# VH-VL binders against TRIO and F-actin-binding protein (TRIOBP), part 11

Target 1, 110 residues: TRIO and F-actin-binding protein (TRIOBP), of Homo sapiens (Human) (q9h2d6r1778to1887)
Amino acid sequence: LNFKKGWMSILDEPGEPPSPSLTTTSTSQWKKHWFVLTDSSLKYYRDSTAEEADELDGEIDLRSCTDVTEYAVQRNYGFQIHTKDAVYTLSAMTSGIRRNWIEALRKTVR
Short names: E, the ipSAE of ESMFold2; O, the ipSAE of OpenDDE; V2, 0.75 times the mean of E and O plus 0.25 times the DockQ between their complexes.

## First folded at step 12 (VH-VL; framework fv_daxdilimab)

Design x4 (from w6 with heavy chain N57K I101R, light chain L99Y; at its last look DockQ between E and O 0.27; V2 from the best seeds 0.00; counts 0 for: pae E 5.9 > 2)
Fold by OpenDDE, look of step 12:
Structure x4 (fold): chain C 110 residues (1-110), chain A 121 residues (1-121), chain B 110 residues (1-110)
Amino acid sequence: as target 1 above (110 residues)
Amino acid sequence: QVQLQQSGAEVKKPGASVKVSCKASGYTFTSYGISWVRQAPGQGLEWMGWISAYNGKTNYAQKLQGRVTMTIDTSTSTAYMELRSLRSDDTAVYYCARGHRYGWTYYFDYWGRGTLVTVSS
Amino acid sequence: QSALTQPASVSGSPGQSITISCTGTSSDVGGYNYVSWYQQHPGKAPKLMIYEVSERPSGVSNRFSGSKSGNTASLTISGLQAEDEADYYCSSYTSSSTYVFGGGTKVTVL
């Protein structure tokens, strides 16, 4: 299977309260991960070695994905994955990478 | 539909430990957190701590540090709260609640029915 | 982690509007829009009524509204009805990445 893989960052962790701050931006916690897009999920790992070792850090179930949209963030190029359960905020290093990921994700969703 | 099914009432002696379970259903367990909130008889709500069902990260109320442990079992979509060294003032109804993270918001949108824990000699 | 300050009780006649205040500090209510309100009837679990200061979950009556000014959040119940008689708790995220509840307000419908 030809899965799309690459480095991105995810904002905070699902299920975890946001870092409190007078400004949301100032407390945003971006965590860099190695992302792997499968047929039904977006998995992410600490790095590619962790992927090989099946050491999953997180997974977004794309079966419940309703939308993927660009999202303005202060660091790099952000976008959001909307699911019935939560919204996940990610960022890519370049606009092109963001575009590619959004396109890939949308293909799996619809 | 989202449900949080809590374990039954407990009666404990001072010094003992209690472990309350909260089985979640109707949603993707790992996409949310679980908070535990207790309420002593006739008193208000007291936040005990939260745990992320995503990675198991926890944050406990300071007054309970060292005495409380929150855990999750993702295979069964169950959260656990263990309170040790029980004392009479731990007598309360203990609620689990889903911590809903939506963008930058976080709130408790679903609650269990509560578990009464009575501590008496 | 001190409790947010709420009045112990608030009362009103059917059809009236009442307001419950929730006063915190810049480290909680005053600094963030993470204020939520919960309704609790005797012997029942709390129910989310307002989140993010002023947002209503689906199914919550539009008679309930929330606002914030400075370090004080407010829950307003308009068109007070008998079923509104309950305890109401405000809550907020804190700068310590914890949650804090208000002391609760008993709403009595006269």
Scores: ipSAE 0.136, ipTM 0.704, lowest interface PAE 2.1, mean pLDDT 89
Fold by ESMFold2, look of step 12:
Structure x4 (fold): chain C 110 residues (1-110), chain A 121 residues (1-121), chain B 110 residues (1-110)
Amino acid sequence: as target 1 above (110 residues)
Amino acid sequence: QVQLQQSGAEVKKPGASVKVSCKASGYTFTSYGISWVRQAPGQGLEWMGWISAYNGKTNYAQKLQGRVTMTIDTSTSTAYMELRSLRSDDTAVYYCARGHRYGWTYYFDYWGRGTLVTVSS
Amino acid sequence: QSALTQPASVSGSPGQSITISCTGTSSDVGGYNYVSWYQQHPGKAPKLMIYEVSERPSGVSNRFSGSKSGNTASLTISGLQAEDEADYYCSSYTSSSTYVFGGGTKVTVL
């Protein structure tokens, strides 16, 4: 249940949710990773080979997640994962990819 | 079924205020936002602003800043829009529409039927 | 420019396809994938027909399709029917975190 893997980009530093105005250097701060959804976290790696070797680039603890929702970013299809202490901003290449990730994440945190 | 039930038509004189209500049903009110959109007779749609029923935050169109106040009553699942210092060019149908939880104004999936406000001397 | 430009009217015969254009700037239609289209019959509230450029809400016929290229979005109605006679508005999220509508297009079914 809720198992999913794929390429997405993430803003390098988590932060407070910005207002709807997009004033960040979004494209210059985006980092592409291989994301792996587990039942309690969203882990990310340089690629699938790094995943097999357990060479983690980062991890979002979904047990503290309070919301997953769309977020406007330039060019791509953005969304945010809200946790107790940070907000993570991710983007996908298509609306469908974003929708599938949001649905999978929401099932995992519900 | 999602419904947004708006208050009835109003006739006002210039300089007065109007407060339009929008009662929500058929969904979790505090999980969404409410936008207000108006339409003058024979004219197009104009976005006025938004309020989150989740956290109470507001964002108003610059043109209306200082004249508009949007509020939420979660106990009755009702949103309110008050427009002050009315002028004849405020004559319009005022719609409430459901939007995103945090008030990000991407699109509006459900609309009230509108409230006609007529401002005349 | 903050307003989106639409033709004032478009007409077609039953069964034809018509297209309505919606031209903005790189700060709205061109910069974001949050273009929507609304149908409005006389005396009625607007109804969401297309969101996120090309997505259809549940219950909207696949005769309605959306796309964009550069700063111009398009709504296409195929198999035109008498019930399609209405006003159509495009809209977009903007870089100033506002929401703008086009001026509207009256569709006449001949």
Scores: ipSAE 0.071, ipTM 0.745, lowest interface PAE 6.0, mean pLDDT 87
ESMFold2 (binder alone), look of step 12: mean pLDDT 91; pTM 0.933
ESMFold2, look of step 16: ipSAE 0.046; ipTM 0.631
ESMFold2 (binder alone), look of step 16: mean pLDDT 92; pTM 0.938
OpenDDE, look of step 16: ipSAE 0.130; ipTM 0.727

Design x5 (from w6 with heavy chain S31R W104F, light chain S97Y; at its last look DockQ between E and O 0.05; V2 from the best seeds 0.00; counts 0 for: pae E 12.7 > 2, placed apart)
Fold by ESMFold2, look of step 12:
Parts: C-alpha cells; structure tokens; sequence
Structure x5 (fold): chain C 110 residues (1-110), chain A 121 residues (1-121), chain B 110 residues (1-110)
C-alpha cells in the first residue's frame, strides 16, 4: 500500500553540485515528477498514468536513508534525503507540502 | 572571470575577534555556497564551515561551533567569517572558496587568495 | 570525524610517474565517490586538480589522474615536471555530512 503521493521536483544528479565553470560539465536541473512513497522506497513517475502502468522514472531506496532535512533551494521549498549511496535534493511547491513529506519520510525510515 | 577578493591581513591579540570578507564577482552569487577553509603555518587545510548565498543558512565544523559566525550580504555579493575569542592557534591563512548552494560541499572550484590572521601576545 | 591518511612526502625524478595515496574508511573514501585533490604551491591558494575521484577540471593537465580502490584514493602524476613540486591534499565527503581533508603530501622533484 501507498503511504503518500504527490508532485515534487528532484535535481537531475543526486549528490552532485552544478559546475558551470568546468569544461566537463555535469548537468543539473529540476525535473518534476509524480512521487509515490512505499514501505521501503520513494518511487517517481512522469505522472499518475505512468504510475498505474508501473513505468518508473526513478527510485530512491530508503532502506539506507540516514537523514531527511530541510534544505534551501533557489525556488520552492527544498529538502534532502541522505542515503549511504547519495544525497537527493527535492523541492515542494509550499512549505506545508515540504513539512508533510519530511514527516512521512521520517516515519517510513524510522 | 570568477573572482573571490578577500580583505587584507590582520594582527590580533588573544581574546579579540576578527571578521574576514570575501567579495565575489563574475558569477551569480546567490546560486552558490561559500566555504571557509583555514591553514595554520606549516600545517594542512581545515574546513571551517559553509554558508548559502541563497538564504544565509550555515553549517559549521563541530570544533568551531560557538566561536564562528558566517554571514552574507547579497546586495554587495560579499561573504563574511567572524572568529571570536581568538587564541594563538587560530593564527592561519583564511580562505573563502566557492562550493555547492544546497548545503553539502565536497569540492571547491574557485578560491580566494587568503587572508593572513596573526594572533600574537 | 575521519582522518584521511596521506604520506608526508613523495619524491620523483623528472619524467617519472608518482602516486599519492589517501586512505580513509567506509564512512568517507570507501563509501562515497566524492574525493577531490588540491595542489598548493608555496604562498598560493589551493587549486582543484581532481574532483569526484577521477574528473579533471578544465585547464588541468592530463598528466594528473585519480582513482580509488576500497578505502584508498590515489592521485597519479605522470611525466613529473619541476612545476609539480607542491603540497597535495585529498578531501572527502563523510557520512556525518561534513568534509575532511588529508594531512597533505609534499611532492619533491629531484
């Protein structure tokens, strides 16, 4: 069963900063997705139709999650999911949405 | 074109405070973070902390918690680091360096020239 | 929290290859691909030579390369030149969400 779902954005490359001055430039951009929290992962899809078809855009394994914290971003209301493999940066449209997601994620990962 | 211009050298007595400035140019200041790194004479690099130029959020090295304050002024594209209750082992070159805006910083692509702070009795 | 161990010094003759080690733990070098290397000439600010274990910024010679195996990262300087004489520092992201530097390695060109 789903614990929570909704629209948020995620940075393209987890744990990597933008590097505008380097010739080997990694790309970072906000990508909007439909996020679905399950018992052990945060899955994300293009939209709810893709969710029904189980066509993942990506998945964050929460079994290794060590922290979920608020984090300032350029626009919207950001937070980070820290795992042993990477740090994921997400943003929500409002501070209330951000708070609700952080609370739900913390409950799921103990 | 990216430049981080730091304030000049300072000589201080134990117990005083020092405030070092770091003026950024050549990039969008509010899209990056600023880390402060110091180096005592003949010693290695020590990360002191970080500040977001977006919103002023900070994260300090544990050993400096309570003695350091990092601030920003977006209108002048300037970051500041203030170290209080100075001791002789705070004698170091203090660098500002550009890092990630989002609060985690794992490499620094541009550095200031450094500011020598000497704490002498 | 973690100390990154580097040799105090490494020497080589012009044209040789040298390798500088940077040993941490599974909570830093071994657990993440966020290792960087900095070169520092006397009286100068550090310069980023390698980031993300093996990536080279623009303007850095391809004589500099990075790698890691287990808990040890390595910086290799091939075709050693007099200008390579400097101090070299590794750094790593840690599971405590901080950054740590190695103690530094003095490279001497004989």
Amino acid sequence: as target 1 above (110 residues)
Amino acid sequence: QVQLQQSGAEVKKPGASVKVSCKASGYTFTRYGISWVRQAPGQGLEWMGWISAYNGNTNYAQKLQGRVTMTIDTSTSTAYMELRSLRSDDTAVYYCARGHIYGFTYYFDYWGRGTLVTVSS
Amino acid sequence: QSALTQPASVSGSPGQSITISCTGTSSDVGGYNYVSWYQQHPGKAPKLMIYEVSERPSGVSNRFSGSKSGNTASLTISGLQAEDEADYYCSSYTSSYTLVFGGGTKVTVL
Scores: ipSAE 0.005, ipTM 0.558, lowest interface PAE 12.7, mean pLDDT 83
Fold by OpenDDE, look of step 12:
Structure x5 (fold): chain C 110 residues (1-110), chain A 121 residues (1-121), chain B 110 residues (1-110)
Amino acid sequence: as target 1 above (110 residues)
Amino acid sequence: QVQLQQSGAEVKKPGASVKVSCKASGYTFTRYGISWVRQAPGQGLEWMGWISAYNGNTNYAQKLQGRVTMTIDTSTSTAYMELRSLRSDDTAVYYCARGHIYGFTYYFDYWGRGTLVTVSS
Amino acid sequence: QSALTQPASVSGSPGQSITISCTGTSSDVGGYNYVSWYQQHPGKAPKLMIYEVSERPSGVSNRFSGSKSGNTASLTISGLQAEDEADYYCSSYTSSYTLVFGGGTKVTVL
């Protein structure tokens, strides 16, 4: 199985749904992680070595994902994963990387 | 194809109000936002504000706060911009434009043809 | 908010390359990668030429390219053609949850 993997950053504390905010104007709580996308979840680790060791830092259940949207952040390219329980804010270093992740994640939206 | 059809030209007196409409078609209206940008004769572009067709949230340019109201009608895929207490320096072509993203707009990929609003005594 | 700073005019001969600068602050151009460029011919609505600093919409000539360094974004038009004669505006997202335009640059093809 070939899962999509790569480096991104996640905002430390996920927000509560309801509606997307206009922007994230601070980078103070961003944490860089190694992300692994499966068909049902988005897992993130400290790095690829941590992935191999199954040392999980966090996981987003995509089975409850309702939407994936672009989102303004400073210095990078942001987007949000909307689930029934929370909104997760992520960012990629390039527009292309963000686009690829958004496209991949949207395929899991049911 | 994406289209933004704006209402026709308006002539108003100072102190009056104007409401410009922008009917969207060719895409899922509620997945984007609408911004309004105006351009006075011979001048540059001025961002007026934004409204989300997703959740109805708005953000207006500071200089227009209290004087502008943006609304949407999702049933007709139409956005509206009302500008009150008109003065001569409000004379401009008013454009509606679609934002490419959910929620707040970073850029405008489709534009209406513009609506000329003339304010004169 | 103050407009972004653009040169009033830029000119070039057919086939040449020209560059238009767009200078802002750390609260807009320097703080976000959400700079866009628009072309406007007389009596017409603006047309999106570049978004997110360097992304080019489908249908836009590859003669148009964008970049950013510090608080200054740049639009470069290579292989200048007569049809490129127009006004060009930059825009940027701001930390105040707003958008701001540059003053515009008149491009003349000599």
Scores: ipSAE 0.674, ipTM 0.902, lowest interface PAE 0.8, mean pLDDT 92
ESMFold2 (binder alone), look of step 12: mean pLDDT 91; pTM 0.942

## First folded at step 13 (VH-VL; framework fv_daxdilimab)

Design y1 (at its last look DockQ between E and O 0.16; V2 from the best seeds 0.00; counts 0 for: pae E 8.7 > 2, placed apart)
Fold by ESMFold2, look of step 13:
Structure y1 (fold): chain C 110 residues (1-110), chain A 119 residues (1-119), chain B 110 residues (1-110)
Amino acid sequence: as target 1 above (110 residues)
Amino acid sequence: QVQLQQSGAEVKKPGASVKVSCKASGYTFTSYGISWVRQAPGQGLEWMGWISAYNGNTNYAQKLQGRVTMTIDTSTSTAYMELRSLRSDDTAVYYCARGHYGTYYFDYWGRGTLVTVSS
Amino acid sequence: QSALTQPASVSGSPGQSITISCTGTSSDVGGYNYVSWYQQHPGKAPKLMIYEVSERPSGVSNRFSGSKSGNTASLTISGLQAEDEADYYCSSYTSSSTLVFGGGTKVTVL
C-alpha cells in the first residue's frame, strides 16, 4: 500500500474536466484540499481534522485510472489523473511534492 | 548508471526516412518520458517532441507535425523517432533525452546520432 | 530564430561571476516555472545545470544558480573556472504545450 497524505489543489469540480474553447475565457477555480492516497482511491478533505472525522470533500476512483501525467499550469506544478469518467487537474506546491505524488499514484494504478 | 544508448550514424538521400533508436537502462523506463532534440552543424538545440514511456502519449514541435513519429517499446525499454521526407536541412545530430515528469527538463542525454542527408 | 533570446557570447576571467540572460514572453518564461539551463562542451551532449528556474540537480556545483524576473530568466556562474567554458542553452515550457530553447550563449573563460 502506498499511503500518502498532503496538501494540494484541484481544478474545477471533482469529476469534471476543464472545458477549453476559443469563445470562452475559462475561469480556473483551484480548491485547496487535504489529499489522502488509499489503495483504490485518492480521497480529499478540507483539512486533516475532517480526515479524522471521515468527512470527505471528494474522491477520485483510481480503479479506472488510465494515466497520471505532468501538466503545465500557471505558477505551480501541475499534473493530471485520467480516469474513465473524468480528467482531474491537480497542482502541488513544489516540484518535489508533485514528483512524489505522481510516483505514488503510478504505483497504485498500474 | 542511467544510460541512453542510441543507434549509429545514418546517411540518407532526400525524400527518405530515418528511424533512430534510444535504449534506456538503469532506471524504471515507464516512470519518465523521452524527448528528442536535434542540433544542426554549428547550430543550437531544437526540440522535436516527446513521448511518455508510461502510456505512449506524444507531443510534436509544430514545424515537424506530419513528418515525425515517436514510439515506445516497453518490453525492450526503447524509444524510437522516425523522421520522414528528409531534406538536406534535416542534417543534424539527433539526441534522445530523459524527460523528468514529461518534457519540462532533460536530466540524462544520449550521445547523439548523426543523420546526414545528401544525394 | 529561437523563441528565447540569449546573448551570443559572454566572457569572464577566472574567479569572476557572469550572468547569462534568457528572455521570452508571458506565454513561456513569464508564465511558467519550467525554465531549465543546459551546458554543452564541444563534441558532447548537453548536461542539465538548472531546472524549474532555480533548482540544481544532484552533482551540480552550487556555483551555478538560476533566477527569473518577469519574462527574463538568468543563469549565474560564480567563481568562473576554465571548465565552465562551453555553450549554454535555456529552455522553457510554452502555453502551446511545447518546449522551446534559446539560441545559446558561448561562455569564454579568458
Scores: ipSAE 0.007, ipTM 0.653, lowest interface PAE 8.7, mean pLDDT 85
Fold by OpenDDE, look of step 13:
Structure y1 (fold): chain C 110 residues (1-110), chain A 119 residues (1-119), chain B 110 residues (1-110)
Amino acid sequence: as target 1 above (110 residues)
Amino acid sequence: QVQLQQSGAEVKKPGASVKVSCKASGYTFTSYGISWVRQAPGQGLEWMGWISAYNGNTNYAQKLQGRVTMTIDTSTSTAYMELRSLRSDDTAVYYCARGHYGTYYFDYWGRGTLVTVSS
Amino acid sequence: QSALTQPASVSGSPGQSITISCTGTSSDVGGYNYVSWYQQHPGKAPKLMIYEVSERPSGVSNRFSGSKSGNTASLTISGLQAEDEADYYCSSYTSSSTLVFGGGTKVTVL
């Protein structure tokens, strides 16, 4: 019941892991959202007010999460959530924030 | 714990080919890439190439283009590196290492495979 | 392909701080923090010490730190210990989206 919340950005198009590359080529598809980590999902909203209003923009089912890894991006500090369905690319404002989110997410991986 | 188990030492003649294996365990194989790095005796590290364990996409060092082939077997979580047309200066310890997508740093390494090329 | 330049050797006494430089072109060392450092003891595989210029993997001593200024990345080892005697390699990406290692630096503890 202890949810982790905070601002991050998500790459608009979840998909397969990218081919070996040094950076994410597209920066125009980054969208800033308010993220809420639950025991089974990572939900994201436009902002905290949207969260209160239950206006969900998206959700990542962490029950199918297989791994969470660092991933170099052009904007700030990136990482990826690997699920059975797709790979989601996110970015945190600081290295510390990224680390905290990765650790929190990895705890949900069964 | 993450482990990369490499195949044993090889002795080859010039002109022959060698195929080194790297069996991964302790993590989701397809969530990472595998890089191959070699080190000639008394020399530094030389990056050979990179392969995605998810889709098999590769990127090879320019000097090895045409002679090296990296492959994966997801069913056995094993990566392979084949080097053809061997010559004496290919004598080296060959390492496989786990790489993070988009970062090109390698956080876990195999113990290395010695490949000796001699006439 | 491009090369990173490291000093051939660096030495220090126990307890001292030493710094290893890694210099490349802007296309090799610049960009979005893609410099890594590896420690290698004789007869052993390399060990990741620093990634993304200054990030330290779990289990790596906080005596190791990384930084970058211009086209030069630096690895600093504080409180030098006998066990730190090893070869150290920097790595980065090239303009051709490949990886390159520095020539290596032998660290001697006097």
Scores: ipSAE 0.077, ipTM 0.764, lowest interface PAE 2.7, mean pLDDT 90
ESMFold2 (binder alone), look of step 13: mean pLDDT 93; pTM 0.952

Design y2 (at its last look DockQ between E and O 0.68; V2 from the best seeds 0.00; counts 0 for: pae E 7.1 > 2)
Fold by ESMFold2, look of step 13:
Structure y2 (fold): chain C 110 residues (1-110), chain A 120 residues (1-120), chain B 110 residues (1-110)
Amino acid sequence: as target 1 above (110 residues)
Amino acid sequence: QVQLQQSGAEVKKPGASVKVSCKASGYTFTSYGISWVRQAPGQGLEWMGWISAYNGNTNYAQKLQGRVTMTIDTSTSTAYMELRSLRSDDTAVYYCARGHIYGTYYFDYWGRGTLVTVSS
Amino acid sequence: QSALTQPASVSGSPGQSITISCTGTSSDVGGYNYVSWYQQHPGKAPKLMIYEVSERPSGVSNRFSGSKSGNTASLTISGLQAEDEADYYCSSYTSSSTLVFGGGTKVTVL
């Protein structure tokens, strides 16, 4: 079991799988969330208080996760979570934070 | 051990085409991309384009649009670069390099290069 | 897209430090954390020395370090040795999802 929590940003709309995302869209908005990793999903909340109240902003089903990879974004350190149904684009403030999240998420890939 | 084995040197006349091969071994070919980079004699490196071995998507340098085609054969773990309508200034060493499955970020393994000479 | 500017040559004495600059724009070096540096000896393929601005691949000496400020990236070679005499190229991811190289810098060890 691998539990991990932290602040990251996510694009407000997932892409279609498989997503060869060569260019980020200029109309997408980054939304900052409190992310919580479980065995089967990556849940995200407005903050840790919303987590305590189980008031989800969103959830990524990791049971169908096929890949977690770096992805170029402006000014931050981006990566993507590829699932059967969608591709999610996230960013972290440092390369170390991104690396730690990618490593944790890759443990769920089969 | 990751290896990229390139086809041998070629001599071509202006107006001809050349197709350089790059056979990958030592890794899961379909989990990465392949970029092609050329270097004219005494000159610097020039990125030509990229192809995903996962889905065959390509992105080419604007300068080469319409003259270059990059392809993959997953059954043989081989990438190909074809350059058409050759000119004398296409004389260069052509490298293949391993990169990211979804984009062109950096190249961690390189082939040894293929010299293509275009002479009248 | 714009080419990256590097000095044509840089020289130093054994044991000293040198720095190679790589200047781009906000659409490449300034906008993304995907700047890399390659070493190339005569007749050889390039070798990746630094990626993601400041990360070293396994097997690359810690004498090589990278950094970025604004639109300018830098490669620093400390403890200069004869084997460091080579051409050095920077590269950057661009806003058009392409890659651009700098013109190259010949390093001479005096």
Scores: ipSAE 0.036, ipTM 0.730, lowest interface PAE 7.1, mean pLDDT 88
Fold by OpenDDE, look of step 13:
Structure y2 (fold): chain C 110 residues (1-110), chain A 120 residues (1-120), chain B 110 residues (1-110)
Amino acid sequence: as target 1 above (110 residues)
Amino acid sequence: QVQLQQSGAEVKKPGASVKVSCKASGYTFTSYGISWVRQAPGQGLEWMGWISAYNGNTNYAQKLQGRVTMTIDTSTSTAYMELRSLRSDDTAVYYCARGHIYGTYYFDYWGRGTLVTVSS
Amino acid sequence: QSALTQPASVSGSPGQSITISCTGTSSDVGGYNYVSWYQQHPGKAPKLMIYEVSERPSGVSNRFSGSKSGNTASLTISGLQAEDEADYYCSSYTSSSTLVFGGGTKVTVL
């Protein structure tokens, strides 16, 4: 299977759903990771080598995803994955990359 | 097609209140937000605030805090903006505009505007 | 909230390229990639021309382009046409989770 992969950044701490704030003002908690979108989850690794070694840093269960929305951040272009348990804030290098990821992720929304 | 239909022109006395409506159509109302922007005669655009049609969350411009209230009616896909304690410098064309669910970074669709005139 | 700084007016001849600047601070233009540009003809509502610094909505002419450097965003109109004569406003997200507009620029086609 050919999954969508690529570099993005994620905030260390998931937010509370739904966020009343328009943006996050802190960039100190951003962590760059290699993201892999599967049929039911969004996995992220330190890098592609870590992926090959199956050294998982984190995983978002998309089966519980309720929404994927654009979100203003100070670092590049942000968006949020809303799950029943938490809100994950991510950022992509370009607006286009963000759009592609949001589109891909929304296909998994139940 | 996306449309934002605003209520008609208003004439008010100082101290009165005005409530402008904005009926949305052509898209999923609760998937976006509504911002209000006003423009005094011959002046520039002034952001007033926004409301999420998803959860009703609001954010108002600081200068209008306490005087403005934005609401939504999801059953009719209508947004409302109430401005109280009107004064002459509130005379302006008031626009509603579509924005994001949890905030507004830009506005891709605008109403035609509602003229509110405040005069004694 | 102070308005973003735009030149009061800019003029050019048909076919020329003109640029409108929008200067803010690190708390708005310089801090976020969420600068937008709006075109407004007399007696009409504003129209979105550029969003997120350089993205162009569908239906907007490719003669309009946006960029940003430091605390200054720029709107460039190439191949200036008579219909481009209008007021142009920039806007930016702020660190206060608000939106701020520029003072507007009147573009005149000579």
Scores: ipSAE 0.375, ipTM 0.842, lowest interface PAE 1.6, mean pLDDT 91
ESMFold2 (binder alone), look of step 13: mean pLDDT 94; pTM 0.956

